VH-VL binders against L-cysteine S-thiosulfotransferase subunit SoxA (soxA). Designs and how they scored, part 18

Target 1, 259 residues: L-cysteine S-thiosulfotransferase subunit SoxA (soxA), of Chlorobaculum tepidum (q8kdm7)
Amino acid sequence: EVNYQALVDADVKAFQGFFRKEFPDVKLEDFGNGVYALDEDARKQWKEMEEFPPYELDVEAGKALFNKPFANGKSLASCFPNGGAVRGMYPYFDEKRKEVVTLEMAINECRVANGEKPYAWEKGDIARVSAYIASISRGQKVDVKVKSKAAYDAYMKGKKFFYAKRGQLNMSCSGCHMEYAGRHLRAEIISPALGHTTHFPVFRSKWGEIGTLHRRYAGCSNNIGAKPFAPQSEEYRDLEFFQTVMSNGLKYNGPASRK
Short names: E, the ipSAE of ESMFold2; O, the ipSAE of OpenDDE; V2, 0.75 times the mean of E and O plus 0.25 times the DockQ between their complexes.

## First folded at step 12 (VH-VL; framework fv_teclistamab)

Design x4 (from w4 with heavy chain S31D S56E; at its last look DockQ between E and O 0.88; V2 from the best seeds 0.00; counts 0 for: pae E 2.5 > 2)
Fold by ESMFold2, look of step 12:
Structure x4 (fold): chain C 259 residues (1-259), chain A 121 residues (1-121), chain B 108 residues (1-108)
Amino acid sequence: as target 1 above (259 residues)
Amino acid sequence: QLQLQESGPGLVKPSETLSLTCTVSGGSISDRWYYWGWIRQPPGKGLEWIGRIYYEGYTYYNPSLKSRVTISVDTSKNQFSLKLSSVTAADTAVYYCARTPYSSSGFFDYWGQGTLVTVSS
Amino acid sequence: SYVLTQPPSVSVAPGQTARITCGGNNIGSYSVHWYQQPPGQAPVVVVYYDSDRPSGIPERFSGSNSGNTATLTISRVEAGDEAVYYCQVWDSSSKHYVFGGGTKLTVL
């Protein structure tokens, strides 16, 4: 019998080991804070911003949406256990459907199953609901399981995507967020890939609004001259799955603010 | 009540382009939870998937047909279309349009009634 | 490209159980869907995600999938169940919806 979880756990150890070697002064648990774990001035500024974070109203709107009755009298709360504190359950590989399920996928699945129109994928109300769920899930362990051949195949597709060079600039996720992590790209410090998925959704000053992880994926694709995939496509869901597995052992800490 | 209806010429000459339209009623082609696809069935034979489209323009095509297939969408008419170039007698089939959930392991939950296209001079 | 194989035909007496197989290399790692196509009609999904049924499909239709074989089981078969049955998967590697060749169910 192949122990797929053991294969993945070895990858996680190597991946996290790379960052521990490159950033020996950063505690493993702090990689969830992105660039704020690396730069003292950025961390100080970020801690001051967290006293009245720009996403606070989005969290409150997300709570209202989470509890708002559908036409059939049910709500998003009807689909999620633990009062909605479920960030730590996502993403997961659904062994029956043979696909990765993200939190945003599950939100829209709940709406469609109850006769409601799905939200737009990248921003707006889906990001607000995701922000609420993240806010009440802070501290939940990242512990994504990869137990079957089908789950491992999805993990490997995400891994292949992460390391593949794409676009006119011939760049990869790993090139920027592993090889160049902690260095400047123009006026910005490049965040390490470890802990990327733990803090979404994010309010980015560049966006002027809250947005999802897959909006960020599309933005990165555009920056390197690659055509983005559809949000919540198989490609991006598998990428999220791989990235989140690489952060196993960290804790969910979203929503967050970023530049 | 969602309904899909194929339309287009029933007879196409060899080497020409087969062109079909699927009209969606009782639902919206721009629904973010669905893909829209084409499947064909030669008379007396099995089903063959041709391709699918997400209304924003993202497509996948059957690898064996990819060089000859274009699927497009017209959201203003609530329609999507199939063009198959350089047809031969082997392209004679009943052509179905169908819907599938926005899922990587999806199934076709609604089908049109099908339209026979014959390739002959 | 991924291949699904089905027997060309299955015969069963009324009231008995029909089992229609769909073979594929590691098909248990795929989610299998089943369609019923009566003569001259469009296919209709009767089982999806290996074992789920759409609304309006009788409980006597069921499915299973493990190893190299998926099976559609129709218990207490009726004359109205005579049709061609297709299995189908999505192959993410080739971006291809793959259908089996079809199995004609005959009820005698």
Scores: ipSAE 0.610, ipTM 0.838, lowest interface PAE 2.5, mean pLDDT 91
Fold by OpenDDE, look of step 12:
Structure x4 (fold): chain C 259 residues (1-259), chain A 121 residues (1-121), chain B 108 residues (1-108)
Amino acid sequence: as target 1 above (259 residues)
Amino acid sequence: QLQLQESGPGLVKPSETLSLTCTVSGGSISDRWYYWGWIRQPPGKGLEWIGRIYYEGYTYYNPSLKSRVTISVDTSKNQFSLKLSSVTAADTAVYYCARTPYSSSGFFDYWGQGTLVTVSS
Amino acid sequence: SYVLTQPPSVSVAPGQTARITCGGNNIGSYSVHWYQQPPGQAPVVVVYYDSDRPSGIPERFSGSNSGNTATLTISRVEAGDEAVYYCQVWDSSSKHYVFGGGTKLTVL
């Protein structure tokens, strides 16, 4: 019998090893801070911003939404254990459904199950609720398991996506976030792929608002001239699954501010 | 209660375009949690998926039919439609519209009653 | 393309147990759904996500899925169970909803 977890663990070791070698002065856990782990000046500015983080109001709003009663008297709080501190539980592979379930999916599934309309993806209330959950989950260890063949298949799909060249520029996620990690692209430093999923949702200055990981995926697709997939598509969920697995051992530190 | 109802001509001439509409009631096609699709069944044969659409316009088609199939959605009318061009006798079938969850492992939980479309000169 | 294989027919006496198989390469990695289609009617899901049962479907209907075979089991078969049964999956590689060829269940 194939030990899929062992295979994945080996991948994680290799993946993280790449970045540790490329950035020997960066602690493993600090990769969750993206470019702020690489650039001291950017980090200083970021730290100043974090005194009054731009996502603070979103977290508050998210908390309100999380506790807002549905028509049936329940709330999102009714669906999640640990007071909602469940960021570390997602994403996971559902062995029954044979699919990756993200935090955002779980949020909307809870709503729908209780007779409410699902939130729109990528931004708005979904991001606010996600932000609240992330905020109260800070410090949780990333520990995504891949034990079954089905889970491994999903993992491999995500991996394949991550390394596959796409779009007009013929670029892959790895092409930028591994090969060009730490380099400047149009005055912006390309973030290392390691730790990408630890700090979402993010308030991006470019957006002027908070958004989800899948929103960022779509943006990256656009950047390389590739057609974006739909939020919470199998493609993006598998990608999230893979990337989160690659960040095993890091700590969740969302929500966050990014450029 | 969600209901799906197929409508369109029951007879189509060879080489013409089969056109069907599915009218959804008791729910919105703009529901973010579902896809909407078409499945057909030739007389005495099995089920064949034709394609699906998301209310935002994303589509997937059966590769064997892709070149001839167009599925569209009209959120204002709470309808989605099927067009199958260049039909032949092989396209004679009962056509079903159906709903499936927005997931990687969805099943079709609601079906129309089906409508027979016969391709004949 | 991914293929699901079903026996064309299964026959059982009333009160007995019918087992309808659905074969597919590594089908255990898929979520398998089963539909019942009585003559002249639209299909109705009887088992979904391998083993879950919709409300209104009798407990006599059950499902399992492992390895290369999914199975729909109908215990204490009744005359009203006579129908064609289809298995179905979503194949993410080909982006295709795949149905089995159907199995006609005859109640003797």
Scores: ipSAE 0.190, ipTM 0.716, lowest interface PAE 2.1, mean pLDDT 94
ESMFold2 (binder alone), look of step 12: mean pLDDT 93; pTM 0.947

Design x5 (from w4 with heavy chain S104N; at its last look DockQ between E and O 0.66; V2 from the best seeds 0.00; counts 0 for: pae E 10.2 > 2)
Fold by OpenDDE, look of step 12:
Structure x5 (fold): chain C 259 residues (1-259), chain A 121 residues (1-121), chain B 108 residues (1-108)
Amino acid sequence: as target 1 above (259 residues)
Amino acid sequence: QLQLQESGPGLVKPSETLSLTCTVSGGSISSRWYYWGWIRQPPGKGLEWIGRIYYSGYTYYNPSLKSRVTISVDTSKNQFSLKLSSVTAADTAVYYCARTPYSNSGFFDYWGQGTLVTVSS
Amino acid sequence: SYVLTQPPSVSVAPGQTARITCGGNNIGSYSVHWYQQPPGQAPVVVVYYDSDRPSGIPERFSGSNSGNTATLTISRVEAGDEAVYYCQVWDSSSKHYVFGGGTKLTVL
């Protein structure tokens, strides 16, 4: 029988090895800080912002939402173990559903299952709740498993997406976030792909608000002139699955602020 | 309780367009958590998926029917519709509208009772 | 396109166990759903996500899925179980809902 986990572990080693080679002065654990791990000036500014992080109010709001009773008397807190500190549990491959389940999906699934209206994707309350969960999950180790053939297939779809060239610019995720990692694009440093999923949701200055990983995926698609997929589409979930696996061993450090 | 009901002509002439509407009650088609689809079944034969639509209007069609199929949604009326152009006798079938969860592993959890559409001169 | 293969018919005596198979390449990597369609009626899901059972469906109905074969098992078959049963998957590669050809279960 094929040991799919071993295959994936080998990929992770190679992937992380690439970045360690490209950025030998950056500790593995620091890649979760994105460009702030690469640029000292940016890092200093970021640290200053983190004294009063722009996402702080969102975390508070998220906490309120997390504990807000549904009409049936339950709450989001009723759906999640460990007091809601479950960032490290997601994403995962559901062996029965044969699909990747993200944190945001789980949040809305809980709401819907309890007769509530699901949150809109990408921003707003979904991001706030996600931010709260991320905040109380800080320090959890990324440890996504890929054990089954079905899970591996999903992983491979994500991998394929990550390396596939798309859009008018004919660019892939890897084309920017591996090949051009650390380089300047329009006065901004391109972040290395390693650690991309550890710190979401993020408050982006460009957005002026907090948003989810899939919102960022859509933005990247737009940047390369490719049509975005829908939030929580199979494509983006598989991508998240792959990218998170690639960050195994890192620690979750969301929510975060980014440019 | 959710109910789906097909409506439209039961007889269509060859080369014409089959047109059906599914009226949803007891729930909103504007839900983010469901797709809405059409499935048909020729007399004495199996089930064939025709297509699905999201409340936003996003559609997937059966590739074998794609060139002839149009599915649309009217959120204001809580309805979605099927148009199948250039029909032939092969398109004679019971047509079902159905709901499927917003999942990559979706099944059809609610069905209409089905409506027979006969293609005949 | 992805293809699901079912036997056209299965016969079983009352009280016995019926097994309806659904074959597909690496079907174990898919979520398989099963529908019961009595004569002249719309299909009703009896098993979903390989082995889950909707509320109201008797425990006699169960499902399994591995390798290249999914199986619907109906224990203690009753006359009322006589129907055509369909397996179904969503094929994400072709973006297609795929049904098996159906299996007519006859209760002898």
Scores: ipSAE 0.322, ipTM 0.764, lowest interface PAE 1.5, mean pLDDT 95
Fold by ESMFold2, look of step 12:
Structure x5 (fold): chain C 259 residues (1-259), chain A 121 residues (1-121), chain B 108 residues (1-108)
Amino acid sequence: as target 1 above (259 residues)
Amino acid sequence: QLQLQESGPGLVKPSETLSLTCTVSGGSISSRWYYWGWIRQPPGKGLEWIGRIYYSGYTYYNPSLKSRVTISVDTSKNQFSLKLSSVTAADTAVYYCARTPYSNSGFFDYWGQGTLVTVSS
Amino acid sequence: SYVLTQPPSVSVAPGQTARITCGGNNIGSYSVHWYQQPPGQAPVVVVYYDSDRPSGIPERFSGSNSGNTATLTISRVEAGDEAVYYCQVWDSSSKHYVFGGGTKLTVL
């Protein structure tokens, strides 16, 4: 029958090969650092800032939330193995549910299963818990599997979304983050798509707070005049799935700070 | 506990628009955990899905009905609605509103009682 | 569009086991859900994700799904089980819910 993982692995090789050709002086492992992989002076300054990062209190708050007892006496820690060092387990395709499950989705599913109110999407406590989990998971390899027809269908929906032009500006994720990666747009350098999902959640100075990947997706949609999809929609979960598969072999390194 | 109730006219003339409202009680339609859907059943026949909506307004529709159907949500009234345009006798059915979890697993865990809508001159 | 096929009817004696099938190409790769619709009433989910039961559904209701066939099994059938039973999947490639045609269970 069809070897879906082999089809996906070929796509990964082509995707990462594009960036190796475009940025021959950048080590593959450094693409997880976004634009800081492209500019040595900015990377040095960023590393100095990371000794006292702006998300430090968010990680501490996330740890408190992760261990806070629910009304039933359990906590988020009850739902996750390895003391919560599980960033490398997400996203994954759930073969019984036939859908992609993200870390944020799993956090809120744990809360609801234990009679608690889910966190709001995109920012706030969901991002703080996600930041804590990411912080104790640093160095875990990105290794997303696509082994069934249903998983491959979700992957292909994410791939189609990534390359499709959308919005009034008729732009795609690939147009900006592959073809124009490393170029200046106004006051910013456009980050390469490779390694995008490894460092979320991010504290952005423009937001003044920590936020999730899907908050960033909605923001990018607005910037090109496209209406955003719902947080944790099938479309955004499949996009995260595709993007994370494209980063297979890199390491998770969140949370991070960005402009 | 959670309850869904359909309301609207039971008789609609051919070529006009069928319009129904589902009122949610014992829970909030603004839940981040659920989609809200419409299913119909012609007398003596099987179930046919019409469409679903998330409280933010995002929708999916049955491809066979897509050109004629609009589903909308009014979070301030805790309601969602169905409009089906250009109806014919084939649209005579019991119409149900229902809830499904915010996952693509797609089972309907709560149903309204259903309301019969007859399309007749 | 994906098609689910059910037999129109199944008859069983009280106390016996009813098996209601739902056929589809590679249905084993889908999550199958089952609804009971008593006469004149709205459907109620009795099995979801192939084999899970909601709270309040007796253990004598069970489900399985493999290959091209999903099956709802009702052991020790009672007169109160007389209803129409529907199978259903979500087809994420075409983005719609698909129901089977329904099976009327008659308890003789």
Scores: ipSAE 0.006, ipTM 0.540, lowest interface PAE 10.2, mean pLDDT 88
ESMFold2 (binder alone), look of step 12: mean pLDDT 93; pTM 0.942

## First folded at step 13 (VH-VL; framework fv_teclistamab)

Design y1 (from x1 with heavy chain S56E; at its last look DockQ between E and O 0.85; V2 from the best seeds 0.00; counts 0 for: pae E 2.8 > 2)
Fold by OpenDDE, look of step 13:
Structure y1 (fold): chain C 259 residues (1-259), chain A 121 residues (1-121), chain B 108 residues (1-108)
Amino acid sequence: as target 1 above (259 residues)
Amino acid sequence: QLQLQESGPGLVKPSETLSLTCTVSGGSISSEWYYWGWIRQPPGKGLEWIGRIYYEGYTYYNPSLKSRVTISVDTSKNQFSLKLSSVTAADTAVYYCARTPYSSSGFFDYWGQGTLVTVSS
Amino acid sequence: SYVLTQPPSVSVAPGQTARITCGGNNIGSYSVHWYQQPPGQAPVVVVYYDSDRPSGIPERFSGSNSGNTATLTISRVEAGDEAVYYCQVWDSSSKHYVFGGGTKLTVL
């Protein structure tokens, strides 16, 4: 019988080892801070910003939405355990449905199941609720399990996506966030892939608002001249699954502000 | 209550384009939670998936039909449509529009009653 | 492309149990859905995600899935259960909704 968890653990070790070698002065736990772990000026500016985080009002709004009664008298709070501190539970592979379930997907699933309209996937209320959940989940360790063959298959699809070259620029996620990690692309430093998922949702200065991980995925696709997939598509859910697994052992530290 | 209804000509000549519209009532086609699709069934035969669409325009098609199929959505009319070009007698079938949850392993939870389209000279 | 195989027909006496199989390579790694199609009508989902049952579908309908075979079980079969039943999966590799060939259930 194949031990799929062992296979994945080996991948995690190799993946994290790559970044530890490339950035020997960066502690493993700090990779969750993205470019702020690599650049002192960026880190300084980030710390100053964190005194009055641009996402603060979104977290507050997210809390209100999380507790807002549905028409049936229930709320998002009724769908989630631990007072809503469930960031660390997602993503996970649903063995019944044979698919990856993300936090955002679970939020809308709760709404739809209770007769409410789902949120848009990339920004707005979904990001606010996700931000609130992330905020009260800070410090939770990333510990995504891959135990079954079906889960492993989803993991491998995410992995394949991460390393596959696409678009007019013929670039992969790894092509930028591994090979060019820490290097300047245009006016921005490319963040290392390790820890990508721990900060989300993020308030990006480029957006001028808070947005989800899948919004960022779509943006990256556009950046390389590739057609984006739909938010919460199988492709992006599997990618999130893979990337989060690669960050096992790190701590969730969202929501965050990024450029 | 959600209802799907197919509409379009029941007779199409060979080499022409089959065009059908599905009108959705009792729910919005612009929901983030659902795909919308087409399935056909030749007389006396099984079900064949044609394609699906997300309200933002993302599509997947049956590979065997991809070159001839176009599915589109009109959110203002709460409709989505099917176009199948260069039809032959093999395209004679009952055509169903259907809804599927926004799940990769999804099933079709609501169906139209179907409309027979016959390809004949 | 992924293929689902069903027996073309199954016959059962009223009150007995009908079992309709759906074969597929490692189908246990898929989520299998089942549809009932009465003569001249549109299909209706009777079991989804291997074993879940929609509201309004009798408890007589159940499903299982493991290995290379999924099974729809209809207990205490009634005359009204006579229909063609289809299994279906989503194949993520080919991005295709795949249906079985259908099984005609005849109530004797």
Scores: ipSAE 0.900, ipTM 0.939, lowest interface PAE 0.6, mean pLDDT 96
Fold by ESMFold2, look of step 13:
Structure y1 (fold): chain C 259 residues (1-259), chain A 121 residues (1-121), chain B 108 residues (1-108)
Amino acid sequence: as target 1 above (259 residues)
Amino acid sequence: QLQLQESGPGLVKPSETLSLTCTVSGGSISSEWYYWGWIRQPPGKGLEWIGRIYYEGYTYYNPSLKSRVTISVDTSKNQFSLKLSSVTAADTAVYYCARTPYSSSGFFDYWGQGTLVTVSS
Amino acid sequence: SYVLTQPPSVSVAPGQTARITCGGNNIGSYSVHWYQQPPGQAPVVVVYYDSDRPSGIPERFSGSNSGNTATLTISRVEAGDEAVYYCQVWDSSSKHYVFGGGTKLTVL
């Protein structure tokens, strides 16, 4: 019998140990702040931006959407416990369905089950609802379990994706966000992979709007000349699952602003 | 009420291309929540999956057929299609189109009625 | 190339219980779905996620999945249950919908 959680916990220790060694002055909990944990000038600029967060209107719109009645009289609020403070429940491996379930999947599943059109996956109303849920869930711990062989297989698919080189530039997620974390790429500082998933959705100045983690995955794929997978595909859901497991012990702190 | 309906020629000559269309009614093919697929069944035999498509163009194909199969979507007509090249008598089957939810671990919740395609000279 | 194995036929008298097996290496780590195909008709899902029933499927249809065997159980079999039954999984590692060979249920 294999103890899959023990295998995963060892991976988490090694992964987080890499970043603690590379950035010994950064507390584990601060990696949820991305590049702002690494660079003092970026941190100062971010704190000024957080005085008037660009995502504030998106959170307000997300709250309105969360409570807006469907044609059947129910709402997104009907599908989620704790008044919607559920960011810490996602992603998870559903042992009955044998698949990873993300927050965005659960939002659209609720809508479809109630006869509503699903939201588009990468931006717009799904990101606004996700931002609202994240905003009322701040401080919830990341504690993703990997207890079955099926869950471990999904975790391993995400892990293999994260380390695999792909695209025209033959680059990996790990190459940029582990090996080059903290280095400059043009005018930007490359963020560490640790804590990546804790602060989504993000308002990016480059987008001029709030967007989801999987929009960012597609953007990174395009940047290296790789064809993106479908948003919320099993490939990207398994990647989110792996990345979030690697952040076990951190706290959810979304939504966030980024350059 | 959602309905899937196969259409296309019932007789195809060997070495030619089998072409089928599935028309979706009572729902939209441009849904973020569904994949659209093709399954076939030779007379008196079992079910064989051919492939599936997400409406934005992402496809997976059965490895045994992959070199001969193209699945495509036409969102303006609310249709998706199957092309199977270089057919032989072994490709004689009832062809079904079907739908599967995006996050449901891959079961087909709606099927067309099926259309028999015979490959014969 | 994951393989599902079903017996080709099962015969049962009316009112008795039919058990249709679906064998596969570590099939318990998959979600198993079952389809009923009456003669000349399209398949209809009767059990999904190993053991769930769609609305309108009577409770006498049930399923289980553990280890290397999934089972569709039909209690109090009726003449109208005569059909071919298929098991199916999605194998995400190979991106392949895999069907069993089918089991013809004959009601004597």
Scores: ipSAE 0.554, ipTM 0.823, lowest interface PAE 2.8, mean pLDDT 91
ESMFold2 (binder alone), look of step 13: mean pLDDT 93; pTM 0.940

